# VHH binders against Low molecular weight phosphotyrosine protein phosphatase 2 (primo-2), part 1

Scores and structures below are computed, not measured.

Target 1, 164 residues: Low molecular weight phosphotyrosine protein phosphatase 2 (primo-2), of Drosophila melanogaster (Fruit fly) (p82891)
Amino acid sequence: MGKRSQKSSVLMVCVGNLCRSPIAEAVMRDLVARAGLQGEWHVESAGIEDWHSGHQPDERALNVLARHNIEYNGKARVLAPEDFLEFDYIFAMDLSNLAALRRMAPKGTTAKLLILGNFGLKPDERIIEDPYYDIGEASFEEIYRQCSIACRNFLKQARLKQIM
Below, numbering starts at 1 at the first letter of every chain, in headers, positions and changes, except where a header shows other numbers; antibody chains aren't numbered by Kabat.
F, E and O stand for the ipSAE by ESMFold2-Fast, ESMFold2 and OpenDDE, each averaged over both directions (binder to target, target to binder). V2 = 0.75 x the mean of E and O + 0.25 x the DockQ between their complexes.
[cut] marks letters that were taken out.
Atom coordinates printed by the task and the answers are left out, and those that the model quotes come from them; centres of patches stay.

## First folded at step 1 (VHH)

Design b01
Fold by OpenDDE, look of step 5:
Structure b01 (fold): chain B 164 residues (1-164), chain A 121 residues (1-121)
Amino acid sequence: as target 1 above (164 residues)
Amino acid sequence: EVQLVESGGGVVQPGGSLRLSCAASGFTFSSYAMSWVRQAPGKGPEWVSSISGSGGSTLYADSVKGRFTISRDNSKNTLYLQMNSLRPEDTALYYCAKDRYEYSSGWFDYSSQGTLVTVSS
């Protein structure tokens, strides 16, 4: 085991840590695991709001992950100031999330605040929309697709030290 | 600086009980899920239990279900593990983890010494 400072760390962030960011976390962790990079990467997720702290992700998110043979047992937590100091990359799902992150970021933070969808997705598909009020699992399946592409491309670029 | 200090370990007979504590500092305690992990001699780390930031949700390894209880006091920045009906196979160094996935990701604070639990007749 190693100290956190020796690994790269990623934090996936959405509003409530129920829908999008859990999927992103699960997908990223799965990719890291399949690549045998667990010793180099740490992945978590968090919400901007704390209304659902301790809650399981949305069932639709879990169902979609399960269909793709990804197990996820995380619970929702709220973003903390320390996250901006401890994580190398903090990913927003949309522009609203990013704006919130920028507003919340303490002075001196070294974390890169980024839109997840900017990696590998077409311009019109870069925003990972909030599916909370949607009906059914279709939006969640799309989120999974977006996260899969984005996380894969991010990991590739990060390993090549091409992230600005 | 994140600090985690475990305490409460000791030597007990099979069937005995212990209560472990973890004092946390250097971060917003209530914002993070906390976990207990143990490492037995000659074995790798084993996840024991987790609790959500609010304390509203708890998880246990099958090996400790019904015997161990995880809890927390966010006002005191303290994590607890009540261990009942202890067995020899529970003998291990017990660590608390701030991060939800510290035990699985290989991240470990070497400054944390853990607390030793020995169950023997």
Scores: ipSAE 0.016, ipTM 0.267, lowest interface PAE 7.9, mean pLDDT 88
Fold by ESMFold2, look of step 5:
Structure b01 (fold): chain B 164 residues (1-164), chain A 121 residues (1-121)
Amino acid sequence: as target 1 above (164 residues)
Amino acid sequence: EVQLVESGGGVVQPGGSLRLSCAASGFTFSSYAMSWVRQAPGKGPEWVSSISGSGGSTLYADSVKGRFTISRDNSKNTLYLQMNSLRPEDTALYYCAKDRYEYSSGWFDYSSQGTLVTVSS
């Protein structure tokens, strides 16, 4: 069969890279691995601000991922100008994230800047809301559900476009 | 092209001090968090410390907290690690890393040779 010369690449972005984007990264990477596509897809996450660079994600995010049998060992990092040229897709979790991405994008940006939730979620669920100040883990579980639907639908659509 | 060059390693007695430096080029240094990672002989990489792009926030592994201090000088594009009260278990190759921390086949983006720290006689 044919060979890929370079992977398709996805960057998941939220404000701090502690809550939403680590979940989205972990879910997408898990889906890629389960489909046998790890040689074709590269997945990372980053934050708009450097609030906790080098830190592990929020424990609630790690707990939700663990309950769904997904390991995550990434650390928070700050989004950089180079990401806009190196990644094919950069996903915002909400509209303020998307606006920030558009302001930060250098001239010559080749990455597609998208809202993750536009890929298969119902209109009233497309915003993946910041859970940081919520009590407990319920909002993190909802984020996991949203990411699962969106990443699965995105991957399906992207693969069909690559084939067709 | 991103380049990271570590220096300042050497041989030191237990209880001694060393200061590591990492010269960075090829990217907007102040826009990125930076990390130190070490690899002891025969072991996998261990995260040591991180610092925010501005330098306002730091984090340390429990094994080094209180003994090591991470810092940066954004005007010189240089990351530092001050290592005090060194122990034999701190013996390792020390790498600085630009904080694109994980991809499917490795721990680091833009890593280089590292600088060797040996704590013994």
Scores: ipSAE 0.000, ipTM 0.131, lowest interface PAE 16.5, mean pLDDT 82

Design g06
Fold by ESMFold2, look of step 5:
Structure g06 (fold): chain B 164 residues (1-164), chain A 120 residues (1-120)
Amino acid sequence: as target 1 above (164 residues)
Amino acid sequence: EVQLVESGGGLVQPGGSLTLSCAASGSTFSIYALAWYRQAPGKKRELVAGITSGGRTVYMDSVKGRFTISRDNAKNSVYLQMNSLRAEDTAVYYCAAHTSYEPYGRLDYWGQGTLVTVSS
């Protein structure tokens, strides 16, 4: 074998990289770690807009993750053109995110641009809604639940080579 | 960079025990998780057990209750205590270290493997 291995790579994307995509990243990373698959999977998150680069996630996101025993130390960053060539899968949280990804993707993009909620969520729950302006933490807990289901389902499908 | 050195493999009788050790050296300050994988002849490489720097563990079903993973964070070392060994545990066992390097993700390292043979 060797010092380095090729890994499957996942980038979770929302607008600001403060609320939804950090939760999705943390959940996927925790799932990979609990399954002992970190030698096979790389996970990051990024934002479509550069409004909050360098900032911690929203405290409500961090609180929900902590209640589920997941620590997160990432900082917001903006999506870069190189991401479309470096990552195997880039996940949008909602349809606006997906449209933005499609507009930003350069020629020769090799990443699959997908809606995270299409993996295992019921049709009326497939959109992981922006919680930024909601009051309290209930919507963040719902996002955690959606991400948990979707990431588990995606990982199962990817390992069975069933990703369209 | 990072080097992983496994030790402790060998020949053991069914029902016996072995302890595998893996020490990481080099630029080890960012190692997040350590794991053991195995590959038997004609089989796919499979995860056996993993442990994070915070102590969270995972085990494959067939080894749960028989194998215990542990780590020494100060030495960047991981251990696999294998008890009640069976013939089907015969494989080459690989150590892996999982790290993160900003800004574009984590960098992973693998050892060269150590053979465990369980036979009468």
Scores: ipSAE 0.000, ipTM 0.101, lowest interface PAE 19.2, mean pLDDT 82
Fold by OpenDDE, look of step 5:
Structure g06 (fold): chain B 164 residues (1-164), chain A 120 residues (1-120)
Amino acid sequence: as target 1 above (164 residues)
Amino acid sequence: EVQLVESGGGLVQPGGSLTLSCAASGSTFSIYALAWYRQAPGKKRELVAGITSGGRTVYMDSVKGRFTISRDNAKNSVYLQMNSLRAEDTAVYYCAAHTSYEPYGRLDYWGQGTLVTVSS
């Protein structure tokens, strides 16, 4: 039986699964844990590209998470076709991610492809920008903030069955 | 919208060199990064090299020291100088423009691709 039959499942997706989606995964897991909902929610992350499969997240991402007392031990993996069948929600960090997801999605997928930042963030803050070319940890801190707000609101809405 | 047109691909022997060019048109003011990707037969598309408007570059490990990405902002063009080409470099090479459109953020535009074949 697929993951959908057991738990609600969320997949956080960015380009390389190094920067944004690991933070989103870690934050979501932390929220789920604090709410005592581990038995109801399954959370993973993946990358569109297999550029760094098996690698640890960007050190800046780990540092930011650590500063917020969130531990993350995951490694990068590439998005698989099966993910579209196994996960209820697949979250893109930006519109390019979403476009990629839509292209990759097999026919008949029931996964909801969504922008994570659409939950709870102001319109001008809904895109979680790729920090790949940025210097320092400031962008990663912002990503954490965005993910924190978005994941919290998503979880709230999901529990109330308000997600279209 | 941004349009990208690649050129420069072709057949080359191992150890040879090629220069790919990509010309961007349209809403080029929104481009903050240009990049080259490639897709080999049976493989996924992967980033080869990227360059920001400010000149920051990134390369995949396998092309470091062999490939050089450069950008001419005045011409809205990006180039990939490929030296010491190997058989494993055989792929369709795509030019990409990373743009930002508020409030929607980052969008990617792609060229049609140019085939690079490295074979003896």
Scores: ipSAE 0.013, ipTM 0.271, lowest interface PAE 8.5, mean pLDDT 89

## First folded at step 5 (VHH; from k1 with Y101S)

Design k1c
Fold by ESMFold2, look of step 5:
Structure k1c (fold): chain B 164 residues (1-164), chain A 120 residues (1-120)
Amino acid sequence: as target 1 above (164 residues)
Amino acid sequence: EVQLVESGGGLVQPGGSLTLSCAASGSTFSIYALAWYRQAPGKKRELVAGITSGGRTVYMDSVKGRFTISRDNAKNSVYLQMNSLRAEDTAVYYCAAHTWSEPYGRLDYWGQGTLVTVSS
């Protein structure tokens, strides 16, 4: 029922859990591993809608991650009420995602509901846009760039608070 | 395999209206995300409007409030109602269906296109 002991926990959320949040999850997990922090951080992703539960991410997301030497084996899942109590941080990719998270959050929610892009991205780049209907992989590469900056800055900020 | 056929294109005056239709054969539409894209000469193909299997819609900013996408799963059809047409809406319009399959991931199906010309 309570927060996971001994680990900080992050849930990356977008609408379908096929495009943006798998990239964010993979990037954050890779950063944690490269910093030697796998014993201190838990990372997952989930979707607001249940259209694609159980499926692999969009091939374009997997291709971008592979080009950056990141392997990803996760499957899409839908956000559950328990996530709001189990995770320390739940990250939205855009304002529509954040609004949905706020509407879905049960009474007693302990998770912090945040926009991922608020961590280190320029003001006009803080929204990580839905690439679902885009053609090709260019927008997925941009999403990777945004996630890399944001996850790195978030992790730095979180570790500074732990040191102090 | 899915085959998509667009219809309803033509010449229309600025401020006018037009309805595009897209009919599918070979599969039931109910599981697809459906969309209309357009391509003007010398430009890349771009999204106009999309509708998920659950009915949620998205529109490009320049058409929001003027265009309406809808679907009729019983007829395997998707429609684009275009109102208040402008010269910049001139393009070939393509119907698309987006699906997901194991192990291939995302699959996209495209129609051959229907021309919409907005001019005096």
Scores: ipSAE 0.145, ipTM 0.584, lowest interface PAE 5.8, mean pLDDT 87
Fold by OpenDDE, look of step 5:
Parts: sequence; structure tokens; C-alpha cells
Structure k1c (fold): chain B 164 residues (1-164), chain A 120 residues (1-120)
Amino acid sequence: as target 1 above (164 residues)
Amino acid sequence: EVQLVESGGGLVQPGGSLTLSCAASGSTFSIYALAWYRQAPGKKRELVAGITSGGRTVYMDSVKGRFTISRDNAKNSVYLQMNSLRAEDTAVYYCAAHTWSEPYGRLDYWGQGTLVTVSS
């Protein structure tokens, strides 16, 4: 089957799947939906650590998404070895996430391990920082901004077959 | 409910060292992460260092290499070793417990704070 007939899949990954990757997932899904591309793109998120498996995202993440008219009902899950085989793109939020993904990736994986922020963001804004210990929602709003830009640019490049 | 009590603050000269301690009590089983925050006069409270139950640590950039956070699960305690202290480290330091409790989600608990003054 040609690549045109296969659904592309994206996995957003952060440490706990509570803050960053849920936002990224929600934003990407929203973009895909608005573009009418639900039949062409599959989007999920996962965490590197399983401390919060089954938990809802941080309420600050949900609040920020809600302010931007995005609803999210997912629950945290831990990254599985099968994800490296099932997803075309696995996005890390920061360099630590990426390093972890690289360590975890099984031999022969075909998934592209990438930094989400490398798409469309300025060099000094490419790292999507972990907001877990931050006070307030400001960092989550920034994460939303970063994800919005990055996901939009990724989707654009992907559609043009420009992703290495 | 989680209660936190800090100790170890005080006056120290630049270049000196202090160790802060925080003892947690109550529903300590729900604690996912313990952390130290600080608040200087006229500034917002900010993270200094955090440590998860699994031992993952994070530090603010300005304290990397100088401060070390550690925890003793048997004692339900968290510590902050502060070396090479600077005047800009002067602040009230707060211990924090970040918990998760269904169905309430994340709940944060704070100590009363301990003053660290770095001055010649």
C-alpha cells in the first residue's frame, strides 16, 4: 500500500503525560480536525514515567486548553515498546525526553524521534519546558503557544513531504 | 492532608553552606514530589529544586552545581544542601509537597518557610 493510503500517526511524549504532551496532543488533534484530516492523522500522547498512569492531565493544562476552546478527555499512559513500532513520529518536548526516547527505542524502530519545538519556533523557544513545578498557569499558556506553532508547522511540512 | 516543617535556615556569609531540612507528616503516601521553593522580598516564589518519588531531580539554573536536593523516604524528609551561597540566594525557603489524590487530582502543601540570609 502506498504511503498515501496509510494513516500517519503522531505520539506526543513528556515525562508524566500530565502537562506538556496532553496539550500537544489536544492541539494537534484540533488542527487536524479543523483541516478535515481526521482520516489521515492519528494522534496520541504518552509519558516516559508511569507515576500518573490513568490520571487526568494537570488542571492547568485543561484550563488553558479550555480557554482556547479545545476539549481534552484523555488520561495519562506510559510509553510502551509497541509505540515505537506503531507511530510514525514520536515527539519529545525537550532534550531529556528525546534522550529517554532514544534509550528506550527498540532496535529496528522506524519511528522518527523528534523535538516538537524544532518546527516553526525560534531557536531559543524550541524547548518546551516542564511546567510541573511552576506556580500558576503562565507556563502552560506558553506551552500552548509553542505547541500551536510547532504542530501547525509540522503538519504543513508533513503534508508537503518535507520531514526528514 | 500533608504537613511540612522546615528547619536549617539562618545567617551565613557568602561562600558558606547551609542544609535545609523538611519533615513531612500526614498522608505522605500520596506525595509524588517534594520540592524547595524560595521567595525573596519583592519577588515571586520560585522553584529552587524538586525531587520526585522516583528520584528525578530538577534545579533552577542559578543553583545548579551548588545546591543538591535529596530525600529520605524512611523519614519522610527532604533536604537541600546549599553550597557556595551568594547574596542573591537570600530568601525565605519553602518546602512543598506535591500530591495526587483521586478524585481531586493534584494538591500542593507548603511549609511555613525558613529564612536564609547570605550577607557579609
Scores: ipSAE 0.374, ipTM 0.742, lowest interface PAE 1.1, mean pLDDT 93

## First folded at step 7 (VHH; from k1c with V58R)

Design n2
Fold by ESMFold2, look of step 9:
Structure n2 (fold): chain B 164 residues (1-164), chain A 120 residues (1-120)
Amino acid sequence: as target 1 above (164 residues)
Amino acid sequence: EVQLVESGGGLVQPGGSLTLSCAASGSTFSIYALAWYRQAPGKKRELVAGITSGGRTRYMDSVKGRFTISRDNAKNSVYLQMNSLRAEDTAVYYCAAHTWSEPYGRLDYWGQGTLVTVSS
């Protein structure tokens, strides 16, 4: 009832949507929930490559999220041209992801294409590195830390209308 | 199931070169992300170089500019060209293939390793 309000929408992107972007999605969704903003924010994640669609995340990502009391039940999906028109913010984890997003963006793209780590992380931590080939969970815990800082900073800036 | 067999290890002087090869059995080699890892005594196994099914490469910082990973899907093989070898590169080198299998999630296949010794 009443006027429809426009939700803010965030898409977290990495190559396969198995390691980094599920963590970023889960962290952002958790922050939105803790702030009581579920009715105002929509969060998803997607992958640049289609070869993992339908798969659950890397178990190390799920284990790190569980240790921080965050459940995640999403499945990998591939980025679609419609995402560039439907999402307000599309976040890359690293510069290769950003370059891919810029190549894939159709004419008329309205989404802001951003590096997630540019929000609140110091310069030597701004790249959220691909942990796929790493052994163990240490790099996934670091990704969780980076995402927590970046998502908090981004949400603060977005609510103050300071996003460039 | 995939079996991986490394070859090409050996003794080399500092500054020398070696090429490691890894041959795989199986018909679906093209779907794998492939990598070389190494393990020196008393240290954790660490990534040296990886190559995705789409051809994107990744290298650890200490080997960038010296090592090159490549794949030949027709021969079910992955290679590591190692140039300008240093004593610190001494390790057992393992070939690995990484893929996805429901419901198990990510699956990792490992070779038995090939020793590279850089010493005079």
Scores: ipSAE 0.201, ipTM 0.617, lowest interface PAE 5.0, mean pLDDT 87
Fold by OpenDDE, look of step 9:
Structure n2 (fold): chain B 164 residues (1-164), chain A 120 residues (1-120)
Amino acid sequence: as target 1 above (164 residues)
Amino acid sequence: EVQLVESGGGLVQPGGSLTLSCAASGSTFSIYALAWYRQAPGKKRELVAGITSGGRTRYMDSVKGRFTISRDNAKNSVYLQMNSLRAEDTAVYYCAAHTWSEPYGRLDYWGQGTLVTVSS
């Protein structure tokens, strides 16, 4: 794991850390890398539920990332109380995720709990829906699109110190 | 392997209610999520509602506020309470178990389906 103490840190969170948050993590890392900002940003992902800890992401997520020339080798992990202290930004994919984060957040949390899709997406596209039950890869492709836009805009705003 | 047996389908009038049940057997310990799907004539199968082992639920937009999915882990069962039924709810409803099995990964199991007909 990279040194977080000198970096801005982002944690992408969804229900199982299988579908949405791995894509968001991969996309954010890719953007950071392409911008040469690896020394300034640390990115991880986690799930609210721990059923799939240690598992690789949904193959559909990996396929979509691969189609966009993004490699991802992460494994699912569950959100930990320490994450609320260690990460500067914790991103929820949807309102349910956000609500869960707020319930789980310890009193001393310093992390900003945010909806990822609030960055750069149109109002009706800000929710990154859970594709777990969907058939096919179309939903995952859409998630990639949403994450690409949102992560790009977040990174831009964060660098300009515009994040509230 | 997981086996799923559905029950509760039938004919109901618009505005009526119906409860679907699904009992899972076999390797139920591997089930992460249980769900109800439906397939209307000429349409693709689509999620109606899903529930994770942790109790988190998802609903298709058109059934929100009318349908409720619940899970009884002790009975390895999932239920779909359907209220305020509409003609457009007519479909074959399928129970599904979404599992994880090392080293195979995710495996999905399906029931045989139960017909729900909403008609006056």
Scores: ipSAE 0.653, ipTM 0.859, lowest interface PAE 0.7, mean pLDDT 94

## First folded at step 9 (VHH; from n2 with I31S S53Y)

Design q4
Fold by ESMFold2, look of step 11:
Structure q4 (fold): chain B 164 residues (1-164), chain A 120 residues (1-120)
Amino acid sequence: as target 1 above (164 residues)
Amino acid sequence: EVQLVESGGGLVQPGGSLTLSCAASGSTFSSYALAWYRQAPGKKRELVAGITYGGRTRYMDSVKGRFTISRDNAKNSVYLQMNSLRAEDTAVYYCAAHTWSEPYGRLDYWGQGTLVTVSS
């Protein structure tokens, strides 16, 4: 079955699926919903490492999303080989994530492997940095800002290309 | 409950070396990451280096090439080898354990700190 024949699909990826990719997923899903496009877009997130499978996101990520009126009920899961065939777009948060995606991608991969921040962010802010060791919530709010710009820009570009 | 005890701090000359050690203990020790943070007077606590259970490391830019973090999972210990020390490395150094509790989420444990003073 061709995932590309039904609706567009996006997978947000970071290392643990606890901090960055849940925020990116939540933001993208919220943008899709606000545009009335839930029937046309599917959004998930996953992690490169399996240490955190089944865990809820970092409380700081949930707090930032709540401050922006976004609820999130997802749990961490590890990236699977099937994701590279199932999803149209797989977004890395940083270059280390992208390198891992390229290393893990099986023969016949059809997903586009991209850096999320390449969509609409200035060059010096295109890397969405890992906040794992940071203290407090300031870096999580910055990640929300970066994701908001990037997801909005990507959705705008994708809708234009779909119409064309 | 995880308990962390740092040791190895002291007074060193610029350009000198020091090894910090941190022993972790507790009935439920299963930390994903162990890390060293530092805090100079009047400054915020900041990451120096972190290491995951699998050995992946992260360093702040100003210490790359000078400091090395390592862990010994069998001894529940984490180490920070500090070489080519500079005056700006003067701080209280804290060991941290970043753990997880499924019902409660992320839990962080901190040691009491060990003072490193770099002075001529």
Scores: ipSAE 0.583, ipTM 0.839, lowest interface PAE 1.7, mean pLDDT 89
Fold by OpenDDE, look of step 9:
Structure q4 (fold): chain B 164 residues (1-164), chain A 120 residues (1-120)
Amino acid sequence: as target 1 above (164 residues)
Amino acid sequence: EVQLVESGGGLVQPGGSLTLSCAASGSTFSSYALAWYRQAPGKKRELVAGITYGGRTRYMDSVKGRFTISRDNAKNSVYLQMNSLRAEDTAVYYCAAHTWSEPYGRLDYWGQGTLVTVSS
């Protein structure tokens, strides 16, 4: 399938599509909505591993989003080869995700594979760490913060056609 | 439900090595993310290493390059190879299994822990 018509498309990717990438998706959609750009941007998320397809995100992610007045109803899905053709930007949360994306990318992929945290975050906080094993919601709150900053800066740069 | 039993803990000198094992019963590990946690006296329990369903690993910074987590689904076991042990590695180490169950969310299963003491 080709790229979605007349919209820039963003795919947020983490390991299981339960923790980080749902937050990133929700935050990006919220920013797009608040800017009135729903007609210009399409946002989804996916996981590298196929173990949680159909599952709702981690409740800690949902709780954090809810605390920030963001509703999210997505379900986990696994990354598909077609995503590399359909999406303009595919964002990894960390270097391991990026490496996986690069390895998985089919010949002819047109998607830009990027680290989300490279946008607007300080060098030492550009990696959005996997919070799955962590206890409590603190890591998820941090992820929300990182995604908020990164998505905002990405959107700004993308609109200015400054993304390489 | 999964029951986890740790083994391999004990006293070791600084610079030494130790391998922890965790055996599961009641279910197969193939559907669980697995991890080792540790809790030192007066400190909170913290992740040492994790391994996902697909075998992706995560380590706390202080153990990177020294510790290795691995899983053997056929043996329904997870391991933690600990090399170059330091005094600060002294703690009770816990095996954990994590899975997701709709609509209940993440389910956590814990072992009873095994004590690792690094001392000269």
Scores: ipSAE 0.364, ipTM 0.742, lowest interface PAE 1.0, mean pLDDT 92

